VHH binders against Methanogenesis regulatory histidine kinase FilI (filI). Designs and how they scored, part 7

Target 1, 167 residues: Methanogenesis regulatory histidine kinase FilI (filI), of Methanothrix harundinacea (e5kk10r474to640)
Amino acid sequence: RDRLLSASAAASYSLLVNYDIDQIIIDVLQLLGEAVEADRAYIFENQTVDGEVLMSQRYEWTKGEVEPQINNPVLQSLPYHPDSSTFYEIISRGRPYVGLVKDLPESERAYLAPQGIVSILIVPIFVEDRLWGFIGFDDCHRERFWSNGEISVLQVAAGSIGGAFIR

## First folded at step 24 (VHH; from m1 with S57T)

Design z3
Fold by OpenDDE, fold request of step 25:
Structure z3 (fold): chain B 167 residues (1-167), chain A 121 residues (1-121)
Amino acid sequence: as target 1 above (167 residues)
Amino acid sequence: DVQLVESGGGLVQPGGSLRLSCAASGFTFSRYHMGWFRQAPGKEREFIGAISDSGGTTYYADSEKGRFTISRDNSKNTLYLQMNSLRPEDTAVYYCAASKYWTDYYEYDYWGQGTLVTVSS
Protein backbone atom coordinates (compact mmCIF):
# COMPACT_ATOMS: atom_id res chain seq x y z
CA ARG B 1 0.00 0.00 0.00
CA ASP B 2 2.88 2.33 0.59
CA ARG B 3 3.91 1.93 -3.01
CA LEU B 4 0.44 2.81 -4.15
CA LEU B 5 0.30 5.83 -1.89
CA SER B 6 3.57 7.08 -3.29
CA ALA B 7 2.44 6.45 -6.83
CA SER B 8 -0.80 8.24 -6.24
CA ALA B 9 1.00 11.21 -4.77
CA ALA B 10 3.38 11.33 -7.70
CA ALA B 11 0.52 11.06 -10.14
CA SER B 12 -1.38 13.85 -8.47
CA TYR B 13 1.68 16.03 -8.47
CA SER B 14 2.29 15.41 -12.15
CA LEU B 15 -1.27 16.30 -12.94
CA LEU B 16 -0.93 19.48 -10.94
CA VAL B 17 2.25 20.83 -12.45
CA ASN B 18 1.84 19.73 -16.05
CA TYR B 19 -0.47 21.66 -18.31
CA ASP B 20 -0.51 19.18 -21.15
CA ILE B 21 -2.80 16.57 -19.69
CA ASP B 22 -2.74 14.41 -22.78
CA GLN B 23 0.99 14.01 -22.48
CA ILE B 24 1.09 13.26 -18.80
CA ILE B 25 -1.85 10.87 -18.57
CA ILE B 26 0.07 7.89 -19.90
CA ASP B 27 2.73 8.45 -17.27
CA VAL B 28 0.03 8.62 -14.65
CA LEU B 29 -1.47 5.37 -15.89
CA GLN B 30 1.90 3.72 -15.78
CA LEU B 31 2.60 4.96 -12.28
CA LEU B 32 -0.69 3.73 -10.95
CA GLY B 33 -0.75 0.59 -13.04
CA GLU B 34 2.64 -0.52 -11.86
CA ALA B 35 1.82 0.36 -8.28
CA VAL B 36 -1.15 -1.99 -8.28
CA GLU B 37 0.63 -4.51 -10.50
CA ALA B 38 -2.02 -4.29 -13.16
CA ASP B 39 -1.58 -5.60 -16.66
CA ARG B 40 -3.53 -2.75 -18.18
CA ALA B 41 -4.48 0.70 -17.03
CA TYR B 42 -6.73 2.87 -19.12
CA ILE B 43 -9.02 5.85 -19.23
CA PHE B 44 -12.37 6.00 -20.93
CA GLU B 45 -14.19 9.20 -21.67
CA ASN B 46 -17.93 9.52 -21.81
CA GLN B 47 -19.71 11.26 -24.62
CA THR B 48 -23.38 11.93 -25.08
CA VAL B 49 -24.58 11.48 -28.63
CA ASP B 50 -28.24 11.87 -29.46
CA GLY B 51 -29.18 11.39 -25.84
CA GLU B 52 -27.15 8.22 -25.45
CA VAL B 53 -24.08 7.97 -23.28
CA LEU B 54 -21.12 6.35 -25.00
CA MET B 55 -17.71 5.46 -23.68
CA SER B 56 -14.46 5.63 -25.62
CA GLN B 57 -11.03 4.52 -24.62
CA ARG B 58 -8.71 7.50 -24.78
CA TYR B 59 -5.58 6.36 -23.02
CA GLU B 60 -3.96 3.06 -22.23
CA TRP B 61 -0.90 1.66 -20.57
CA THR B 62 0.01 -2.00 -20.80
CA LYS B 63 2.55 -4.10 -19.02
CA GLY B 64 4.95 -6.45 -20.73
CA GLU B 65 3.50 -8.67 -23.42
CA VAL B 66 -0.10 -7.79 -22.72
CA GLU B 67 -1.98 -7.01 -25.90
CA PRO B 68 -2.96 -3.34 -26.03
CA GLN B 69 -6.55 -2.44 -26.72
CA ILE B 70 -6.05 1.20 -27.60
CA ASN B 71 -6.69 0.46 -31.27
CA ASN B 72 -9.70 -1.73 -30.68
CA PRO B 73 -12.59 -0.09 -32.52
CA VAL B 74 -15.08 -1.89 -30.29
CA LEU B 75 -13.91 0.27 -27.42
CA GLN B 76 -14.79 3.47 -29.24
CA SER B 77 -18.20 5.05 -28.95
CA LEU B 78 -19.42 2.03 -27.06
CA PRO B 79 -22.83 2.48 -25.50
CA TYR B 80 -23.30 1.61 -21.88
CA HIS B 81 -26.77 0.34 -22.51
CA PRO B 82 -27.89 -2.30 -22.60
CA ASP B 83 -24.83 -4.52 -22.17
CA SER B 84 -23.06 -2.45 -19.53
CA SER B 85 -26.07 -1.12 -17.70
CA THR B 86 -25.01 -2.47 -14.31
CA PHE B 87 -21.57 -1.03 -14.86
CA TYR B 88 -23.03 2.37 -15.65
CA GLU B 89 -25.39 2.22 -12.70
CA ILE B 90 -22.52 1.64 -10.32
CA ILE B 91 -20.04 4.21 -11.60
CA SER B 92 -22.68 6.87 -12.13
CA ARG B 93 -23.26 6.77 -8.40
CA GLY B 94 -19.59 7.40 -7.83
CA ARG B 95 -18.83 3.83 -6.83
CA PRO B 96 -16.11 1.60 -8.15
CA TYR B 97 -16.91 -1.31 -10.41
CA VAL B 98 -14.80 -4.15 -9.13
CA GLY B 99 -14.55 -7.91 -9.20
CA LEU B 100 -13.64 -11.00 -11.10
CA VAL B 101 -14.95 -11.04 -14.62
CA LYS B 102 -16.45 -14.48 -14.03
CA ASP B 103 -18.66 -12.98 -11.32
CA LEU B 104 -19.97 -10.05 -13.34
CA PRO B 105 -23.31 -9.89 -15.12
CA GLU B 106 -23.46 -12.06 -18.20
CA SER B 107 -23.77 -9.21 -20.65
CA GLU B 108 -20.72 -7.49 -19.24
CA ARG B 109 -18.76 -10.69 -18.90
CA ALA B 110 -19.45 -11.38 -22.54
CA TYR B 111 -17.45 -8.39 -23.68
CA LEU B 112 -14.79 -8.32 -20.95
CA ALA B 113 -13.78 -11.98 -20.99
CA PRO B 114 -12.68 -11.93 -24.64
CA GLN B 115 -10.22 -9.21 -23.70
CA GLY B 116 -8.49 -11.66 -21.39
CA ILE B 117 -9.46 -9.81 -18.25
CA VAL B 118 -9.60 -11.89 -15.08
CA SER B 119 -9.96 -9.14 -12.47
CA ILE B 120 -11.10 -5.61 -13.08
CA LEU B 121 -11.32 -2.37 -11.14
CA ILE B 122 -13.04 0.67 -12.56
CA VAL B 123 -12.99 3.98 -10.74
CA PRO B 124 -15.23 6.74 -12.04
CA ILE B 125 -13.81 10.10 -12.95
CA PHE B 126 -15.97 13.08 -12.20
CA VAL B 127 -15.48 16.57 -13.47
CA GLU B 128 -17.34 18.74 -11.07
CA ASP B 129 -20.57 16.80 -10.58
CA ARG B 130 -20.65 15.12 -13.95
CA LEU B 131 -19.41 11.67 -14.73
CA TRP B 132 -16.64 12.38 -17.18
CA GLY B 133 -15.47 8.81 -17.61
CA PHE B 134 -13.45 6.32 -15.68
CA ILE B 135 -10.02 4.91 -15.03
CA GLY B 136 -9.63 1.16 -15.16
CA PHE B 137 -7.18 -1.49 -14.11
CA ASP B 138 -7.12 -5.01 -15.49
CA ASP B 139 -5.40 -8.10 -14.28
CA CYS B 140 -5.23 -10.66 -17.03
CA HIS B 141 -3.45 -13.39 -15.12
CA ARG B 142 -4.69 -13.78 -11.59
CA GLU B 143 -7.80 -13.51 -9.52
CA ARG B 144 -6.65 -10.29 -7.99
CA PHE B 145 -8.37 -9.03 -4.90
CA TRP B 146 -9.02 -5.31 -4.86
CA SER B 147 -9.08 -4.05 -1.32
CA ASN B 148 -11.05 -1.16 0.02
CA GLY B 149 -7.79 0.49 0.92
CA GLU B 150 -6.40 0.27 -2.59
CA ILE B 151 -9.63 1.46 -4.07
CA SER B 152 -9.72 4.46 -1.77
CA VAL B 153 -6.28 5.56 -2.89
CA LEU B 154 -7.19 5.16 -6.52
CA GLN B 155 -10.36 7.12 -5.98
CA VAL B 156 -8.24 10.03 -4.85
CA ALA B 157 -6.11 9.65 -7.94
CA ALA B 158 -9.22 9.59 -10.09
CA GLY B 159 -10.30 12.79 -8.41
CA SER B 160 -7.00 14.37 -9.30
CA ILE B 161 -7.44 13.34 -12.90
CA GLY B 162 -10.86 14.88 -12.98
CA GLY B 163 -9.54 18.04 -11.43
CA ALA B 164 -6.85 18.32 -14.04
CA PHE B 165 -9.44 18.62 -16.78
CA ILE B 166 -10.97 21.77 -15.35
CA ARG B 167 -7.77 23.72 -14.88
CA ASP A 1 -33.09 -19.50 4.70
CA VAL A 2 -29.48 -18.46 4.47
CA GLN A 3 -27.43 -19.19 7.55
CA LEU A 4 -23.82 -18.65 8.50
CA VAL A 5 -22.94 -20.00 11.91
CA GLU A 6 -19.55 -19.32 13.43
CA SER A 7 -18.09 -21.58 16.08
CA GLY A 8 -14.83 -22.24 17.83
CA GLY A 9 -14.56 -18.99 19.72
CA GLY A 10 -13.58 -18.83 23.35
CA LEU A 11 -10.94 -17.82 25.82
CA VAL A 12 -7.31 -18.32 24.90
CA GLN A 13 -4.03 -17.16 26.38
CA PRO A 14 -1.66 -14.85 24.55
CA GLY A 15 0.47 -16.78 22.13
CA GLY A 16 -2.19 -19.42 21.80
CA SER A 17 -4.00 -20.66 18.75
CA LEU A 18 -7.61 -20.99 17.82
CA ARG A 19 -9.48 -22.33 14.83
CA LEU A 20 -12.83 -20.87 13.94
CA SER A 21 -15.36 -22.53 11.72
CA CYS A 22 -18.26 -21.13 9.77
CA ALA A 23 -21.00 -23.47 8.67
CA ALA A 24 -23.02 -22.28 5.71
CA SER A 25 -26.47 -23.33 4.60
CA GLY A 26 -29.34 -22.08 2.51
CA PHE A 27 -27.23 -21.00 -0.45
CA THR A 28 -24.74 -22.43 -2.90
CA PHE A 29 -21.61 -22.08 -0.81
CA SER A 30 -19.20 -22.88 -3.62
CA ARG A 31 -20.42 -19.92 -5.64
CA TYR A 32 -19.56 -17.34 -3.03
CA HIS A 33 -16.35 -15.81 -1.92
CA MET A 34 -16.02 -15.95 1.82
CA GLY A 35 -14.50 -13.49 4.23
CA TRP A 36 -13.65 -13.12 7.87
CA PHE A 37 -14.25 -9.95 9.81
CA ARG A 38 -13.92 -8.95 13.43
CA GLN A 39 -15.15 -6.22 15.67
CA ALA A 40 -13.61 -5.33 18.98
CA PRO A 41 -15.57 -3.44 21.61
CA GLY A 42 -15.83 0.23 20.75
CA LYS A 43 -14.02 -0.26 17.45
CA GLU A 44 -15.08 -0.47 13.85
CA ARG A 45 -15.53 -3.78 12.17
CA GLU A 46 -12.41 -4.70 10.30
CA PHE A 47 -11.69 -7.01 7.43
CA ILE A 48 -9.35 -9.89 8.17
CA GLY A 49 -9.20 -11.70 4.88
CA ALA A 50 -11.06 -13.62 2.26
CA ILE A 51 -10.94 -16.77 0.20
CA SER A 52 -12.22 -17.15 -3.33
CA ASP A 53 -15.18 -19.31 -4.20
CA SER A 54 -13.02 -22.22 -5.34
CA GLY A 55 -10.57 -21.79 -2.50
CA GLY A 56 -7.79 -21.21 -4.98
CA THR A 57 -6.96 -17.70 -3.86
CA THR A 58 -6.76 -15.98 -0.50
CA TYR A 59 -6.28 -12.40 0.50
CA TYR A 60 -5.33 -11.01 3.89
CA ALA A 61 -5.35 -7.53 5.27
CA ASP A 62 -1.83 -6.27 5.82
CA SER A 63 -2.29 -6.14 9.55
CA GLU A 64 -3.16 -9.82 9.75
CA LYS A 65 -0.74 -11.42 7.35
CA GLY A 66 1.24 -14.30 8.70
CA ARG A 67 -0.74 -15.23 11.77
CA PHE A 68 -4.09 -16.04 10.23
CA THR A 69 -4.95 -18.60 7.60
CA ILE A 70 -8.25 -18.87 5.82
CA SER A 71 -9.39 -22.07 4.20
CA ARG A 72 -12.60 -23.66 3.07
CA ASP A 73 -14.13 -27.03 2.37
CA ASN A 74 -16.81 -26.71 -0.22
CA SER A 75 -17.87 -30.31 0.23
CA LYS A 76 -18.75 -29.48 3.81
CA ASN A 77 -19.98 -25.93 3.21
CA THR A 78 -17.52 -24.77 5.83
CA LEU A 79 -15.14 -21.83 6.11
CA TYR A 80 -12.20 -21.83 8.51
CA LEU A 81 -9.99 -19.28 10.19
CA GLN A 82 -6.82 -20.55 11.79
CA MET A 83 -5.42 -17.99 14.20
CA ASN A 84 -1.95 -18.37 15.64
CA SER A 85 0.17 -16.30 17.99
CA LEU A 86 -2.90 -14.62 19.34
CA ARG A 87 -2.61 -11.30 21.11
CA PRO A 88 -4.88 -9.44 23.50
CA GLU A 89 -5.67 -6.98 20.71
CA ASP A 90 -7.16 -9.87 18.75
CA THR A 91 -10.02 -9.96 21.22
CA ALA A 92 -13.18 -9.41 19.23
CA VAL A 93 -16.31 -10.91 17.83
CA TYR A 94 -15.38 -12.72 14.65
CA TYR A 95 -17.79 -12.88 11.75
CA CYS A 96 -17.88 -14.90 8.60
CA ALA A 97 -19.52 -13.45 5.53
CA ALA A 98 -20.30 -14.38 1.95
CA SER A 99 -19.98 -12.22 -1.13
CA LYS A 100 -20.59 -12.56 -4.83
CA TYR A 101 -17.68 -10.22 -5.47
CA TRP A 102 -13.98 -10.61 -4.86
CA THR A 103 -13.46 -7.45 -2.83
CA ASP A 104 -14.05 -6.04 0.61
CA TYR A 105 -15.33 -2.77 -0.78
CA TYR A 106 -18.85 -3.97 -1.38
CA GLU A 107 -21.04 -5.05 1.45
CA TYR A 108 -21.04 -8.78 1.83
CA ASP A 109 -24.32 -10.47 1.02
CA TYR A 110 -24.65 -12.75 4.02
CA TRP A 111 -23.33 -12.54 7.56
CA GLY A 112 -23.00 -14.82 10.53
CA GLN A 113 -23.98 -13.96 14.06
CA GLY A 114 -20.37 -13.94 15.17
CA THR A 115 -18.30 -15.81 17.71
CA LEU A 116 -16.41 -14.20 20.56
CA VAL A 117 -12.68 -14.66 20.85
CA THR A 118 -11.06 -13.44 24.03
CA VAL A 119 -7.30 -13.37 24.33
CA SER A 120 -6.27 -12.86 27.91
CA SER A 121 -3.76 -14.13 30.40
Scores: ipSAE 0.895, ipTM 0.942, lowest interface PAE 0.4, mean pLDDT 95
Fold by OpenDDE, look of step 24:
Structure z3 (fold): chain B 167 residues (1-167), chain A 121 residues (1-121)
Amino acid sequence: as target 1 above (167 residues)
Amino acid sequence: DVQLVESGGGLVQPGGSLRLSCAASGFTFSRYHMGWFRQAPGKEREFIGAISDSGGTTYYADSEKGRFTISRDNSKNTLYLQMNSLRPEDTAVYYCAASKYWTDYYEYDYWGQGTLVTVSS
């Protein structure tokens, strides 16, 4: 946990002092991803099109031989509803979405399981009280337990990321 | 109706051991992750640890690693908490709880009424 705390602090600092937001976001994803020993770390951005909220993957870090999803067209302009409505409801309230893929609704398992994801943690990113998107962490190997303590640290990091987008 | 009933609590001397049981009914036990919590007088409820639905994985709070062991028998719909090297500060009401999610961030879905463990010389 100490490693994660340090990583989160470093990430937050980097977001404050660096000007290349795109590169620093990737660096932050790697930093946090490695700290939590995730296989993938990513950021999705929300957009509203014709009254519908869509999510698009904008940034990604992957560990080792894990197949990146950054170029997956399915993860672009993906509507939350109806398949990810529970997910949307949770993160819209500022709450993390966490669990084993096998425990998630069928509609969510349908697109997460093929990616080899076993455990997932998503933390919403807010910008000026608006749900901007979310940061996610995937574990493709183990049924990892995401503790409240770990999640809290990552929430702080998510807050810092959100803050960086309004600079 | 869902029911979780803890048992095995009681008075034990410091350094002693105690095994708690939690009998579950009214839901599909094997489909829920189970956790143990405790609440001492005047303190907040704290997470002890959890065991996955299949029993394949366990997770313990840092403060409890090494002394406590969680196990389950899905054929008996029973959750266990083995507590060793008990200390006076372990005195609390111990609760078992069930969750659909493998985390202690969310509130657990079902809770027992608790069993009192008192560690005292």
Scores: ipSAE 0.826, ipTM 0.906, lowest interface PAE 0.5, mean pLDDT 94
Fold by OpenDDE, fold request of step 25:
Structure z3 (fold): chain B 167 residues (1-167), chain A 121 residues (1-121)
Amino acid sequence: as target 1 above (167 residues)
Amino acid sequence: DVQLVESGGGLVQPGGSLRLSCAASGFTFSRYHMGWFRQAPGKEREFIGAISDSGGTTYYADSEKGRFTISRDNSKNTLYLQMNSLRPEDTAVYYCAASKYWTDYYEYDYWGQGTLVTVSS
């Protein structure tokens, strides 16, 4: 956990002092991803198109053993509804979406399982009290337990990311 | 009705060991992750650790310091907590709980009534 705390602090600092967010965000993802020993770390951005909220993967860090999803067209302009309605409900309230994929609603399991995800943690990113998107962490190998403590640290990091985008 | 019943609590001397059991009924035990919690007098409830639905994976909070072991027998609908090298600060009411999710962030779905463990010379 100390490693994660340090990584979160470093990430927040990096986001504060660097003005090119697009350039630094992948380094932040790597920093956090490695700290939590994730296989993938990624950021999705929300967009509203014709009254529908869509999510698109914008950034990704991947551990060398896992296939990247940054070029997966399915993860672009993907609507939350109806298949990810529970997911949207949770993160819209500022709560993390966390658990084993096998335990998630069937509709959500349907698109997460094919990605090889075993355990997932998603932390919402807010900008000016609006759900901007989310940062996610995947474990594709083990039934990884995400602790309240870890989640809390990553929530701080998510806050820093949101702050960086509004700057 | 869902029921979790802890047993095995009692008075134990420092350095001693104790094994708690949690008998589950009223739900499909093997489909729930199980956790152990404790609450000491005047303190907040503390997460000890959890075991996955199949029993294949365990997670322990840092505070357990390797002294506690969680196991389960799905054929008996029973959860166990082996506690070794007990200390006075381990004195608490110990609770078993069931969750559909593999995390301690979400509130657990079902809770036992608790069993008191007192560590004292």
Scores: ipSAE 0.896, ipTM 0.944, lowest interface PAE 0.4, mean pLDDT 95
Fold by ESMFold2, fold request of step 25:
Formats: C-alpha cells, structure tokens, sequence
Structure z3 (fold): chain B 167 residues (1-167), chain A 121 residues (1-121)
C-alpha cells in the first residue's frame, strides 16, 4: 500500500508539471502498473460519433514479455452498447469494474479472454462530468484480488489523469 | 432459501484457538468466493480475508497479522476460519459472506447472522 501511494503521488506530480502528455501517460502507466504488479496497464479514450460513444485503446504498458494489445484492431472504435451493457452501467456511474474474467458475462469475456486476461480492474476517467475513458489493469497469470484500498488510490490517480487531459 | 450459518464461536482465554465454520445452503457454493468479516463493539465492520470459489487462492487484509487461516470444503459446502493466538482485541461478531466478485470493493451478495467470539480471562 505504501508502494502504491508513493507511485500515485509521483504519477500525479508528473501529470501536473510536464507538457508532453503522450510520454507522461506512458510513464504513469508504468509506475502504476509496477506498483500493483499488473501485467498490463492501459488507457482507453471515448469518442462520440453521430451520438454513439465508442472506446479505443490509446496507451499501454506491458510487463516483460506479456503480449501487447496496443495494435489490436478489435480494441479500436468499440461500442459500449449502453442500453444492455453491465460494464457501461457500472463505469458511467463512476464505479470501478473489477473481477475475474471467468466470472463475467459472455459478451464481456469475448473481448477479454482472447487477450489472456485472468483478472481485471477498470477505473473510469471523468473529465468535466463526462466519461472521458478509463484506465485498466490486467493480470494475465493469476486470480489477482483487487482490494478496496488499492482501488481507492487508483480512483484518485484516474482523476489526476483526467485533469492532465484538460490541459 | 439462501442461508449462511456461522458456528464455533464462544468464550476463549487469551492465547487460545478457535475454528469457526460457515455452513452454506440454497445456492451453488462452489461458484462463490467467500469472505470473513468481523465487527467489534462500537467499531465498523472489518474485512479479514477471502478465499476463491475453487479454494485455490486466498487473500488477507493488510491489517491481518498472520494468525488466521481461511479454508473451504466445497464437498461439504462449508467455509472455515482458523484463529490462533487469540487476544482480547479479537472479541467481535464474526460474519461469513459470499460474492460473485473477487474483491472486497463491492457489497457481498449473501451474509450470515454472525457468531460471537469473546476473548477474556
């Protein structure tokens, strides 16, 4: 926990003082991903096209030789299906989405299992009270438990990331 | 009807041990992750730890000091908490709970009524 708090503080400071957002975000993902011992850390950004909200993966950090997903075309312009999606219902209200892939509905497993994900944490990023996107963390090897304490710290970090995109 | 029933609580002297049991019925026990919680008089409910649906993985809260062990027997639909080296501050009502999610962030789906553990001379 001290490790995660220190990483979150360092990430927040970097986001405040640096102007190269693309490089800063990669550094932040590495800091946070290493602190929680994840296999991947990533950011999706939302785009609205003709009234439909689509999500696209924009940034990724991977641990060691874990298969990257940054060039996976399935993860670009992906609709949320807001009328029927449990995922959208949870994160659009500001709540983290967390669990083991095996415990999730089939529609969500279809996107997550091919990436080799065993355990996932998604924390929404809001900018000006809208769902701008989200930051995610994957464990591809074990049934990783996500505690309330570490989720709370990561929610603060997600707020800092949202603030950086305003600038 | 879904039920979780804790047992094994009671009076114990400091330094003693207890094993709590949680008997489950009315749902598919092996599809649920299980957790133990406690609430001391005048304090908020505290997460102790959890065990995965298969029993293959355990997680203990950072405040846990290594005196407690969680296990489960899916053939008997039973969850256990082994408590050793008990101290007066362990006095609390102990609850078992079941969740579809491997986290303590969400509210658990099913809860027991609790069993009282009193550690006193």
Amino acid sequence: as target 1 above (167 residues)
Amino acid sequence: DVQLVESGGGLVQPGGSLRLSCAASGFTFSRYHMGWFRQAPGKEREFIGAISDSGGTTYYADSEKGRFTISRDNSKNTLYLQMNSLRPEDTAVYYCAASKYWTDYYEYDYWGQGTLVTVSS
Scores: ipSAE 0.693, ipTM 0.854, lowest interface PAE 1.0, mean pLDDT 89
Fold by ESMFold2, fold request of step 25:
Structure z3 (fold): chain B 167 residues (1-167), chain A 121 residues (1-121)
Amino acid sequence: as target 1 above (167 residues)
Amino acid sequence: DVQLVESGGGLVQPGGSLRLSCAASGFTFSRYHMGWFRQAPGKEREFIGAISDSGGTTYYADSEKGRFTISRDNSKNTLYLQMNSLRPEDTAVYYCAASKYWTDYYEYDYWGQGTLVTVSS
């Protein structure tokens, strides 16, 4: 059986029926993170300050004793640098951002390598056609390949998460 | 100019084996991840699998049946696909491709012309 497809379905159902959104988001991150065998799963929320879009980490799940980043102040109110950022260009158009940290531009490696990330997947979350934030998955141990099939399922899950924040 | 040239295709009996090669030139081969794709007539191009730039990691699509092995030799700028226990449904044009990203989600940067593999009695 496809573990990710089953986990995504369970996550989507939980998001529809649960009253406590903060706890259900944590449970969803665990379900998805375990299904893809990630070391971390997390959600960033965007905010606009004086015309500048900033990102802040709001939720995190970690596998076992992997070092959490939820209390890292560098990951709060972090600018996208949209004129020079491949990351913003990709996710603002609704596309996942994926790859090995060693293959990414230095500006992005500077934020990712200190967290111990080897392979990363970011899926944007849109709410009412606006980039609300994103869900991310880290592998801190291996050159983990992210397949189109996995990414497609996680894009659907990201939509369900966006729907929950509308309510 | 960037070139990826597949070779080794041909007619093979069901149950047979075939090794495809992909010769690369015009770019730094060892800095690219490589993938194999195939396309049967009238069907969409299908991802088979990939091998990392160093050759240290491989990935095979879920639909892959455990009969194919991807390898590379960076000293010869060559990518390989070993195909065993071939079946008629493996009949397709096989393509190699190169990417800066370790995924099959993005369109690959460079593509070969393809080599035809026909599996028939």
Scores: ipSAE 0.688, ipTM 0.855, lowest interface PAE 1.0, mean pLDDT 89
Fold by ESMFold2, fold request of step 25:
Structure z3 (fold): chain B 167 residues (1-167), chain A 121 residues (1-121)
Amino acid sequence: as target 1 above (167 residues)
Amino acid sequence: DVQLVESGGGLVQPGGSLRLSCAASGFTFSRYHMGWFRQAPGKEREFIGAISDSGGTTYYADSEKGRFTISRDNSKNTLYLQMNSLRPEDTAVYYCAASKYWTDYYEYDYWGQGTLVTVSS
């Protein structure tokens, strides 16, 4: 709807005009998460350690009483397992990762189901042609369908977030 | 081999109703989410809506205004589209499709050949 388009435009503008990255990212996550009615919105950042790419959760917004995951140590320095992971195959090629947790491979369900996630959307964030990390959205209550239109708008927002980290 | 076969299309007057069926074979129907799409003459194919593998959840595209209802019967490997209050702009070839993922962002895994619905007086 126009609510998501308006939220994405506001988020992109805030990212362009503000330089307090930590606070603006939290505000952006809230704005986008509320617009899509998610239970969580979050950002993971990649790091390379001894030639292995690891992901770590850096920012999170949660709706109401939803259990936060920002202090979950399992979500820090987590390897992608690229030879056995559909997740890495999809996002490393620039494509969003979308689905119901019940439909996902066991290796990915093992990390998602304990967080109470029913439906997930992950949009990759590229900086200088490398996979910097990703923004994610969880629905912890419903089999939430993610439409092409919503995903396309969120892909633009992810690009704006990547641009902010270049600065 | 996988087949999705739509049926129930035809000529209908404005204001009328049609029920389309999609018979599935060659794959485990109950493990796939199902969707309906349509393509009007000279237009791009558009997503109408989807129903989850169990049938417990449906999603309808924003442009749909409550005139269409998607259902499925996993015991008969059949997907349905009930169309009511049909208008001339609903004239299109209607396709059923199957996907492992609950979204219309990815290309669906299996597609039917389509059934023509013509809404005209």
Scores: ipSAE 0.703, ipTM 0.861, lowest interface PAE 1.0, mean pLDDT 89

